# Designs tried in a protein design chat: VHH binders against q68dx3r342to642. Part 7

Target 1, 301 residues: q68dx3r342to642
Amino acid sequence: RDLCVVLLNGQHLEVKCDVESTVGAVFNAVTSFANLEELTYFGLAYMKSKEFFFLDSETRLCKIAPEGWREQPQKTSMNTFTLFLRIKFFVSHYGLLQHSLTRHQFYLQLRKDILEERLYCNEEILLQLGVLALQAEFGNYPKEQVESKPYFHVEDYIPASLIERMTALRVQVEVSEMHRLSSALWGEDAELKFLRVTQQLPEYGVLVHQVFSEKRRPEEEMALGICAKGVIVYEVKNNSRIAMLRFQWRETGKISTYQKKFTITSSVTGKKHTFVTDSAKTSKYLLDLCSAQHGFNAQMG

## First folded at step 20 (VHH)

Design p03
Fold by ESMFold2, fold request of step 22:
Structure p03 (fold): chain B 301 residues (1-301), chain A 123 residues (1-123)
Amino acid sequence: as target 1 above (301 residues)
Amino acid sequence: EVQLVESGGGLVQPGGSLTLSCAASGFTFDDYRLAWYRQAPGKKRELVAYITHGGSTVYMDSVKGRFTISRDNAKNSVYLQMNSLRAEDTAVYYCAKEVGYDVATGTYYYDYWGQGTLVTVSS
């Protein structure tokens, strides 16, 4: 009956729908409300364990809704049905985006993903991106600034893990000094430079999902990164990930699933690489995500 | 264990109609693509049609407009309605379940074949 869709600007939309409504119907309503014209990059996703899972437009809402969503109000509390409007397909260069509002959505998602540590980069780049976001909102360093007095909250611009490691005071000082020394930028111009920096990151446009090694049981955590260029296999240690293998689509033969297992076969060597997921549904999702990303890549070229 | 069981084949005259059925078990039926293949005597198995979880369909060129694939997720069944049958449609028909994606062709591929159901188009 009623679900919440979270937009990239932080706005929460309540969407009224029928029991027979599809994800596609909700997507059309939400994107129309937001005045988005370049729709092919976007999708609706749900969040599970800090990961976003995109939904196919044909999927019926009742198939994915929390229990009791179809019923009238109950005496006990029910889970809220929340979906997220997110970018699923990332262009290689922001110049391919025709509408300024579309570029703004890319900026918003990339900024949020950096702050929430879904997209990683080194300390120097994190500080640079924080300053660019600050410039997008404030423009130049305030001329009437009182020494040592903060004019921004560091948590709005720099990820919590970096603030913890550097301290809030050091982050405040370094970001302020970098802002003071920066060229005159604000608004969309700063956002475009933010996009330029982020599109060069190794994890730009990579949709990362937790998996496990078949060989070493669940004790060894791994991740798969699925993107327009192919699949990246990560080893995860000490809350960080290191790319171990990369499969460009032209180097990839068949991708298959069996129960909780997800297998990629190299078309160069014939070798099979198998990973374990938390469910058959997750394995199927990763297969479909590969199909979608491969199709996006082929359509562009 | 995944099982697919075809039925509904038989002898039919050119221009006639048949409906093939496939009963599925051993997996979450409504999450996967299902397909019909056929194999004529002395020829290789070929894809006839497939249907997505949401009901979108794709057909080989020679059967477009004559065959309709459908599914009933409540009964874990997939169907092939065959109209305007021709002699060249004579084959053993198999249903199959999606198991993977072939990057070279950009298509899903299938397995878990049943024993098939024979369709003979002859006067």
Scores: ipSAE 0.751, ipTM 0.871, lowest interface PAE 0.5, mean pLDDT 88
Fold by OpenDDE, fold request of step 22:
Structure p03 (fold): chain B 301 residues (1-301), chain A 123 residues (1-123)
Amino acid sequence: as target 1 above (301 residues)
Amino acid sequence: EVQLVESGGGLVQPGGSLTLSCAASGFTFDDYRLAWYRQAPGKKRELVAYITHGGSTVYMDSVKGRFTISRDNAKNSVYLQMNSLRAEDTAVYYCAKEVGYDVATGTYYYDYWGQGTLVTVSS
């Protein structure tokens, strides 16, 4: 049986596995293939409703595989089992990473997150990051190129929403000019600067999942951000996230689940904050993710 | 409704063996950790062992090498094989389900205790 794993560089890797294979086995195969180090930062995830859900290494693939995946021959292309290699744990500073390849993987992850608007940035920073990405790929502004022909595609460097607002032509001109006026920077140095800029963002390292309020209007969309520092409660309006509450781990007592409900109890106030998810599986996932992030923070501290 | 039902307790001589069973219902069994607790007369309830959804196991020091926790996801059941039983193992044994995470201790905690099953080790 075949499983497809999407790497951070966009490469699709086909992995042969059995129905009894574990996520951990696939993870090891993929990371070995990619020659990755510092594996503790990485994880495999599946995508559901445009969100990524990390998988436990002990989980058997048959438990999470789509219907028909176990059947041979595979009847439809729709039954493709696809997982994603992603960064699960984000270090506070890239200097904590020991290997250049690991830093590069962080760079790739953050580029994707910025481009796909999982990580929010203002317009100025988006343009700056676009230029840094160009420097990483091309180095200095290509002076010898015919100025009339774009040397890059704006959609590869700037989020679609900003392109829509500014127009592709304006983005092309602005980013090209910024690149031309930028100080000499290229390759790994440009990637490191990219990491430096992104690591200062409020949502850096925050894994965001949609939830609903137990008490409020069902139409009010909320989200939980889970990261090494704790849990953030977001209000979501018009495609923007506003941080409403923050639960640092030191301020958090117990986290619990009941069916679709996810509850955080403050160790300071004793107040319980309950959120509703789409399933018991999702609430359990959020619990486990909190546990994992808390554990990571403890190791890094 | 979550329900856990313990069974298999009884009277056994020192050095003997006993297998406890716990039948679970009311939740997706293979998604959660399961644990065995015990409470001796006049003592606090204590964690004996737990097993993760993937089958990893942890034991209290006093039962290491003697007790084995296992699970059968197809039967929604958890087991505790107890070997080389001692008088000090006499207690009511409870099965429990993972319900949350305690951040202060960095550990999962459990609930939904059944009626328990009595294990008496005596000559």
Scores: ipSAE 0.902, ipTM 0.954, lowest interface PAE 0.3, mean pLDDT 94
Fold by ESMFold2, look of step 21:
Structure p03 (fold): chain B 301 residues (1-301), chain A 123 residues (1-123)
Amino acid sequence: as target 1 above (301 residues)
Amino acid sequence: EVQLVESGGGLVQPGGSLTLSCAASGFTFDDYRLAWYRQAPGKKRELVAYITHGGSTVYMDSVKGRFTISRDNAKNSVYLQMNSLRAEDTAVYYCAKEVGYDVATGTYYYDYWGQGTLVTVSS
């Protein structure tokens, strides 16, 4: 049997596996292929409704595979089984990463998350990050540049929403000018500066998932941000999220689930905060993600 | 509605064996950790063993090598094979289902819905 694993560089890796294969077996094969040595930060995930859900290493592939995967050819779109190699645990500083390939993977994911608007920042920072990505790929501004002919596609470096607000022409001109005036950076050095900028963002390393309020307004959309430091509760309006509550792990007592409900108890006040998810599976997943992120935080000291 | 029904307890001589069973219903059995707890007279309830959805197991020190926890996802059942029983193993045994995560201890915690099953080890 075949499944596809999408790597952070965009490569689609075809992995052959047995009926009893686990997520862990696929993860080991993929990370060995990619020569990754610092494995603890990574996981395999599936995508649902534009959100990534990490899989436990003990999970058997047949439990999560699409219908017909066992007996139908993988070349049919209905029979496609796709997983993603993603970073699950984000270090506070890139200097904690010992291998250059690991730092490159962090760069690739953060760049993709910026472009796909999973990680938000202001316009000035978006332009700066676009220039840094250009420097990582091209180095200095090309000497042979023709004024009216762009040397890059703006969509590869700047999120669509900013392009729409500024127009493609303005983005091209402004990014090109910033690139022309920038100091010389190349390859990994530009990537490291990209990492340093993104590590300062408030939502760096925050894994965001949609939830809903229990009582106040059934239509009111909310989100939970789960990260190494704790849990953030967001209200979502007009595709914008606003932090309403923050729970550091030391301020958190028990986290529980029942059916579609997910509950956090404050260890400071004893107050319970309950949210509704789309399924019992999602509630359980959020609990496990909290457990994993808390464990990562404890290991960092 | 979650239900857990324990069975298989009884009177056994020291050195003997018993298999405890727990039938579960009212939740997606495959997704959760399951555990066995026991409570001896006058003592607090203590964790004996747990098993993850993928089959990984953890045991308290006093039962390692003597007890085996297992699960059968097709039957929604959890088992505790108890060998080389000692008088100290006398207790009411409870099957338990994961309900949450305790941040202070860094461990999952469980809840109980049955009356338990009594295991008595005596001559």
Scores: ipSAE 0.757, ipTM 0.876, lowest interface PAE 0.5, mean pLDDT 88
Fold by OpenDDE, look of step 21:
Structure p03 (fold): chain B 301 residues (1-301), chain A 123 residues (1-123)
Amino acid sequence: as target 1 above (301 residues)
Amino acid sequence: EVQLVESGGGLVQPGGSLTLSCAASGFTFDDYRLAWYRQAPGKKRELVAYITHGGSTVYMDSVKGRFTISRDNAKNSVYLQMNSLRAEDTAVYYCAKEVGYDVATGTYYYDYWGQGTLVTVSS
């Protein structure tokens, strides 16, 4: 059996496995291939409804594989089983990372998250991050460029929503000028600055998942953000997330699930906060993710 | 509704062996950790062992090397093989399902115990 794993650099890796193979086995194969160190920060995830769900290392692939995957090669290869290598645990400071390659992987992850608007950022910082990415990838502003041909594609560095608002031409001109006027920061140094800037963002390292209110107010979209520091409850309006509640781990008692329900109990007030997910599987996932993030925080503390 | 039904208890001599079984229903069995608890007369209920969904096992020190927890996902069952039984192992044994995570202790906690099965170790 074959599955495809998408790396953070965009490379697609075909991995051979059998129906008894575990996520852990695939993870080891992928990380070995990519020569990654500090593996504790990474995880494999599948995509569902534009969200990434991390997989447990002990899980057998056959449990999560799409229909028809088990019957390969007899059935048409139309059902490609695709997983994604992602950063699962985000350090508070890039200085905690020991290997340059690991820092680079963080850069790649955050760059994608910014570009795909999983990580919110204001317009000013978006432009700044775009320029830093250009510095990282191109170095200094190219002096010999033909005026008629852009040396980069704006869609590779600036989110689509901002391009739509500003127009592609305006973004091209502004980002190019910013790059031209930028300091002699390039390569790895530019990546580090990128990390520094992103690590200051409110949603840095926050894994966001859609949930519903227990009171089923259809008009209110909600999401949970889970990170090393705790859980954040968001109200979602007009493609923006507003933090409504924050549960730091030291303020959190028990986290529990019952069918589709996910519940957080405050250790301070004793109040229970219940959210509804789309399935028992999802609620269980959120529980496990909380456990994992808490464990990570404890380890790094 | 979650249901757990324990079986296999009985009277055994010191040094003897016994296998307990627990049949589970009402939830996706292979998604959850399962545990065995025991309660001796006049004592609090205590964790004996647990097994993850992937089959990793953890034991209390008092039973390490003597007890083995296992699961059969196809049968929705969890087992406790008890060897070299001692008088202090006398208790009602309960099967439990993972319910949540306790942040203060950094551990998963369990619930949904069945009626239990009595194990008596006596000469």
Scores: ipSAE 0.884, ipTM 0.943, lowest interface PAE 0.4, mean pLDDT 93

Design p04
Fold by ESMFold2, last read:
Structure p04 (fold): chain B 301 residues (1-301), chain A 123 residues (1-123)
Amino acid sequence: as target 1 above (301 residues)
Amino acid sequence: EVQLVESGGGLVQPGGSLTLSCAASGFTFSDYRLAWYRQAPGKKRELVAYITHGGSTVYMDSVKGRFTISRDNAKNSVYLQMNSLRAEDTAVYYCAKEVGYDVATGKYYYDYWGQGTLVTVSS
């Protein structure tokens, strides 16, 4: 049987396995291929409704595969089984990462999350990050032949929403000018500055998932952000999310699930906060994600 | 509604063996941790063993090497194989299902729903 694993560098790996193979077996094969040595930050995830759901290493592939994957391994569309290698645990500072390849993976994911608007920041920072990514790939501003042709495609460095607001021409000019005036940076040095900027963002390392209010008239979309520091409760309107409540782990007592319900109890106030998910499986996942992120937080200095 | 039904208890001599069973319904069995608790006369209920959805197991110290927890996801059942039984193992045994995570302790916690099954170990 075949499944596709998408790496952070954009490479698609075809992995040969049987239907009884585990997620852990695939993870080991993929990380070995990529020469990754600091494995504890990474996981395999599937995508559902534009959200990534990390898989436990003991999970058998047949439990998560598309229908028909067991029966017709050579079929093309409708039977494609795709997983993503992604970072699940975000260190507080990139200096905690021992290998340059690991820091490069953090850079790649954060860059992709910025471009795909999974990680939000203001216009000034978006432009700054675009220039840093450009410097990582090109180094200094190329004076040769720039007069007649732009040397980069704006959509590779700046999110579509900002391009729409500023226009592609304005973005091209502004990013080019910022690149021309910037200090001499190249490769890893530019990537490290990218990491320094993104690590200061409020949503750095926050894994966001859609939930709903327990009170349903009118139906209110919300989101939970789960990270090393705790849980953030968002109200969502017009594709924008506003943090309404934050639970640091020290302020969190018990987390429980029942059917589609996910409940956090404040250890400070004793209040219970209940959210509705799309399934019992999603509620259970969010509980496990909280457990995992809390455990990671205890390990960070 | 969640249902857990224990069976397999009885009277046995020291050094003997019993297998406890728990039939589960009302939830997706394969997704959750399951546990066995026991309550001896005059004592508080205590965790004996648990098993994760993936089959990893943890035991209290006094039963390690003697008890084995297992699960059969096809039958929605969890088992406790008890060998080399001692008088101190005399208790009512309850199976339990994961319901949450306690941040203060860093541990998952469980509830039980059944009547339990009595195990008596005596000469």
Scores: ipSAE 0.755, ipTM 0.879, lowest interface PAE 0.5, mean pLDDT 88
Fold by OpenDDE, fold request of step 22:
Structure p04 (fold): chain B 301 residues (1-301), chain A 123 residues (1-123)
Amino acid sequence: as target 1 above (301 residues)
Amino acid sequence: EVQLVESGGGLVQPGGSLTLSCAASGFTFSDYRLAWYRQAPGKKRELVAYITHGGSTVYMDSVKGRFTISRDNAKNSVYLQMNSLRAEDTAVYYCAKEVGYDVATGKYYYDYWGQGTLVTVSS
């Protein structure tokens, strides 16, 4: 049986596995293939409703495989079992990473998150990050190129929403000019600067999942951000996230689940904050993710 | 409704063996950790062992090498094989389900205790 794993560089790997294979086995195969080090930062995830859900290494693939995956021959392309290699644990500073390849993987992850608007930043920073990415790929502004022909595609460097607002032509001109005026920077140095800039963003390292309020209008969309520092409660309006509450781990007592409900109890106030998810599976996932992030923070501290 | 039903307790001589069973219902069994607790007369309830959804196991020191926790997801059941039983193992044994994470202790905690099953180790 075949499983497809998407790497951070966009490469699709076909992994042969059995129905009894575990996520951990696939993870090891993929990371070995990619020669990745510092594996503790990485995880395999599946995508559901445009969100990524990390998988436990002990989970058997048959438990999470789509319907029909077990059947041979695979009847439809819709039965393709696809997993994603992603960064699960984000270090506070890239200097904590020991291997250049690991830093590069962080760079790739953050580029994807920025482009796909999982990680929010303002327009100015988006343009700056676009230029840094150009420097990482091309180095200095290509002076010898015919100015009339774009030397890059704006969609590879700037989020679609900003392109729509500014127009592709304006983005092309602005980013090209910024690149031309930028100080000499290239390759790994440009990637490191990219990491430095992104690591200062409020949502850096925050894994965001949609939830609903138990008390409020069902139409009110909320989200939970889970990271090494704790849990953030977001209000979501018009495609923007506003942080409403922050639960640092030191301020958090118990996290619990009941069916679709996810509850955080403050150790300071004793107040319980309950959120509703789409399933018991999702609430359990959020619990486990909190546990994992808390554990990671404890190890890094 | 979550329900856990313990069984298999009884009277056994020192050095003997006993297998406890717990039948679970009311939740997706394979997604949760399960644990065995015991409470001796006049003592606090204590964690004996737990098993993760993936089958990893942890034991209290006093039962290591003697007790084995296992699970059968197809039967929604968790088991505790107890070997080389001692008088100090006498207690009511409870099965419990993972319900949350205690951030202060960094550990999962459990609930939904059944009626328990009595294990008496005596000559």
Scores: ipSAE 0.904, ipTM 0.955, lowest interface PAE 0.3, mean pLDDT 94
Fold by OpenDDE, fold request of step 22:
Structure p04 (fold): chain B 301 residues (1-301), chain A 123 residues (1-123)
Amino acid sequence: as target 1 above (301 residues)
Amino acid sequence: EVQLVESGGGLVQPGGSLTLSCAASGFTFSDYRLAWYRQAPGKKRELVAYITHGGSTVYMDSVKGRFTISRDNAKNSVYLQMNSLRAEDTAVYYCAKEVGYDVATGKYYYDYWGQGTLVTVSS
């Protein structure tokens, strides 16, 4: 049986496995293939409803595999079982990373998150990050470049929403000009600057998942952000996330689940905040993610 | 509704063996950690062992090497094999389900224990 793992560099890796294979086994195979170090920061995830859900290393693949994957022979018409290698734990500073390849992986992850608008960023910073990415990939502005001939695709460097607002042509011109006017920077140095800028963003390292209010107000969409520092409650309006509540770990007592409900209890006030997920599985996932992030934070502290 | 039902307790002599069983219902069994607790007369309830969803096990020091926790996901059951029983192991044993994470302690905590099953170790 085969599954596809998408690496952060965009490479699709076909991995052979059996029904008894674990996520951990696949993870080891993939990371070995990619020669990754500092594996503690990485995880495998599956995608559901445009969200990524990290998998436990002990989980058997058959438990998460799509329908038909277990069947032999595999029907050609079946959806490919696809997993994603992602950064699960985000360090506060890239200087804590020991290997250049690991830093590069963080860079790739953050580029993807920015482009896919998983990590919010204002327009100014988006353009700046676009330029840094250009510098990372192309180096300095090509002096021989004719103004009428684009040397890059805007969609590879700027989020679609901003392109729609500014228009592709304007983005092309503005980013090109910014690149031209930028100080010389290239390669790894450009990536590091990219990391530096992104690590200052409010949503850096925040894994966001949609949840619902217990009161089920139809007009209110909510999300939980889980990170090394704690849990953030977002209100989602017009594709924007507004932080409403923050639960630092030091202020958090117990996190609990009951069926679809996810509850955070303040250690200070004793107040309980309950959110509703789409399934018991999701609520359990969120609990485990909190545990993992808290553990990571404790380890780094 | 989550339900856990313990069984298998009884009277045994020191050095004897006993296997406890717990039947679970009302939740996706394979997704959760399960634990065994015990409460001796006049003492507080204590965690004896737990098993993760993936099958990893942890034991209290006093039972290490003597007790084995296991699970059968197909049967929605968790077991506690107790060997080399001692008088100090006399207690009511409870099965419990993972219900949350205590941030202060950095540990998962459990609930939904049943009526328990009495284990008496006596000559």
Scores: ipSAE 0.905, ipTM 0.955, lowest interface PAE 0.3, mean pLDDT 94
Fold by OpenDDE, look of step 21:
Structure p04 (fold): chain B 301 residues (1-301), chain A 123 residues (1-123)
Amino acid sequence: as target 1 above (301 residues)
Amino acid sequence: EVQLVESGGGLVQPGGSLTLSCAASGFTFSDYRLAWYRQAPGKKRELVAYITHGGSTVYMDSVKGRFTISRDNAKNSVYLQMNSLRAEDTAVYYCAKEVGYDVATGKYYYDYWGQGTLVTVSS
């Protein structure tokens, strides 16, 4: 049986497995193929409703496989099982990473997250990051470029929402000029600067998931951000996230689930904060993610 | 509603063996950690062993090498094989389900104990 794993560089890798194979086995195969080091930072995830859900290494693939996957080799186009290699744990500083390849993987992840607007960034920083990515990938501004043909596609470096607001032509001109005027920073050095800039963002390393209020106010969209430092409660309005509450781990007592409900208890006030998810599976996932992130923070501290 | 029902307890001689069973219902069994606890007369309830959803096991030091925790997801059941039983193993044994994570201790905690099953080790 085959599944597809999408790497951070965009490469699609076909992995052979059986119904008894675990996520861990697939992870090992993928990371071996990609020659990745420092594996502790990485994880496999599936996509649901534009969100990524990390998988536990002990989980059997048959539990998460789409309908019909078990009946292979009857290949129907609907039976494609796709997983994604992603960064699961984000270090506070890229200097903590020991291998250049690992730093590159972080660069790729963050670049995708910025581009796909999973990580919020203001317009100024978006343009800056676009230019840094150009420096990383193209080096210096190409002097011999034909005036009539752009040397890059704006959609590869700037989020669609900003392109829509500014127009593609304006973005092309502005980013090109910024690149032309940029310093002689390129390659790995440009990637490191990219990491430096992104690591300063408020949502750096935050894994965001939609949740609902227990009081079912249909008008209020909410989300939880889970990261190495703790849990953030967001109010979502007009495609923007506003941080309403922050639970650092040192301020967090117990995290619990009951069916679709996810509850955080403050260790300081004793107050319980309950959120509703779309399923018991999702609430359990959020719990496990909190556990994992807390464990990571403890290890790095 | 979550339900856990323990069975298999009884009287056994020192050095003997016994297998406890716990039947679970009311939740997706394969998604949760399960644990065995025990409470001896006049003592606090204590963790004996737990098993993750993937089958990884952890034991308290007092039972390492003697007890084995296992699970059957198809039967929604968790088991505790107890070998080389000692008088100090005498207790009511409880099955428990994972309910959350305690950040202060960095450990999952359990709840939803059944009625328990009594194990008496005596000559």
Scores: ipSAE 0.884, ipTM 0.943, lowest interface PAE 0.4, mean pLDDT 93

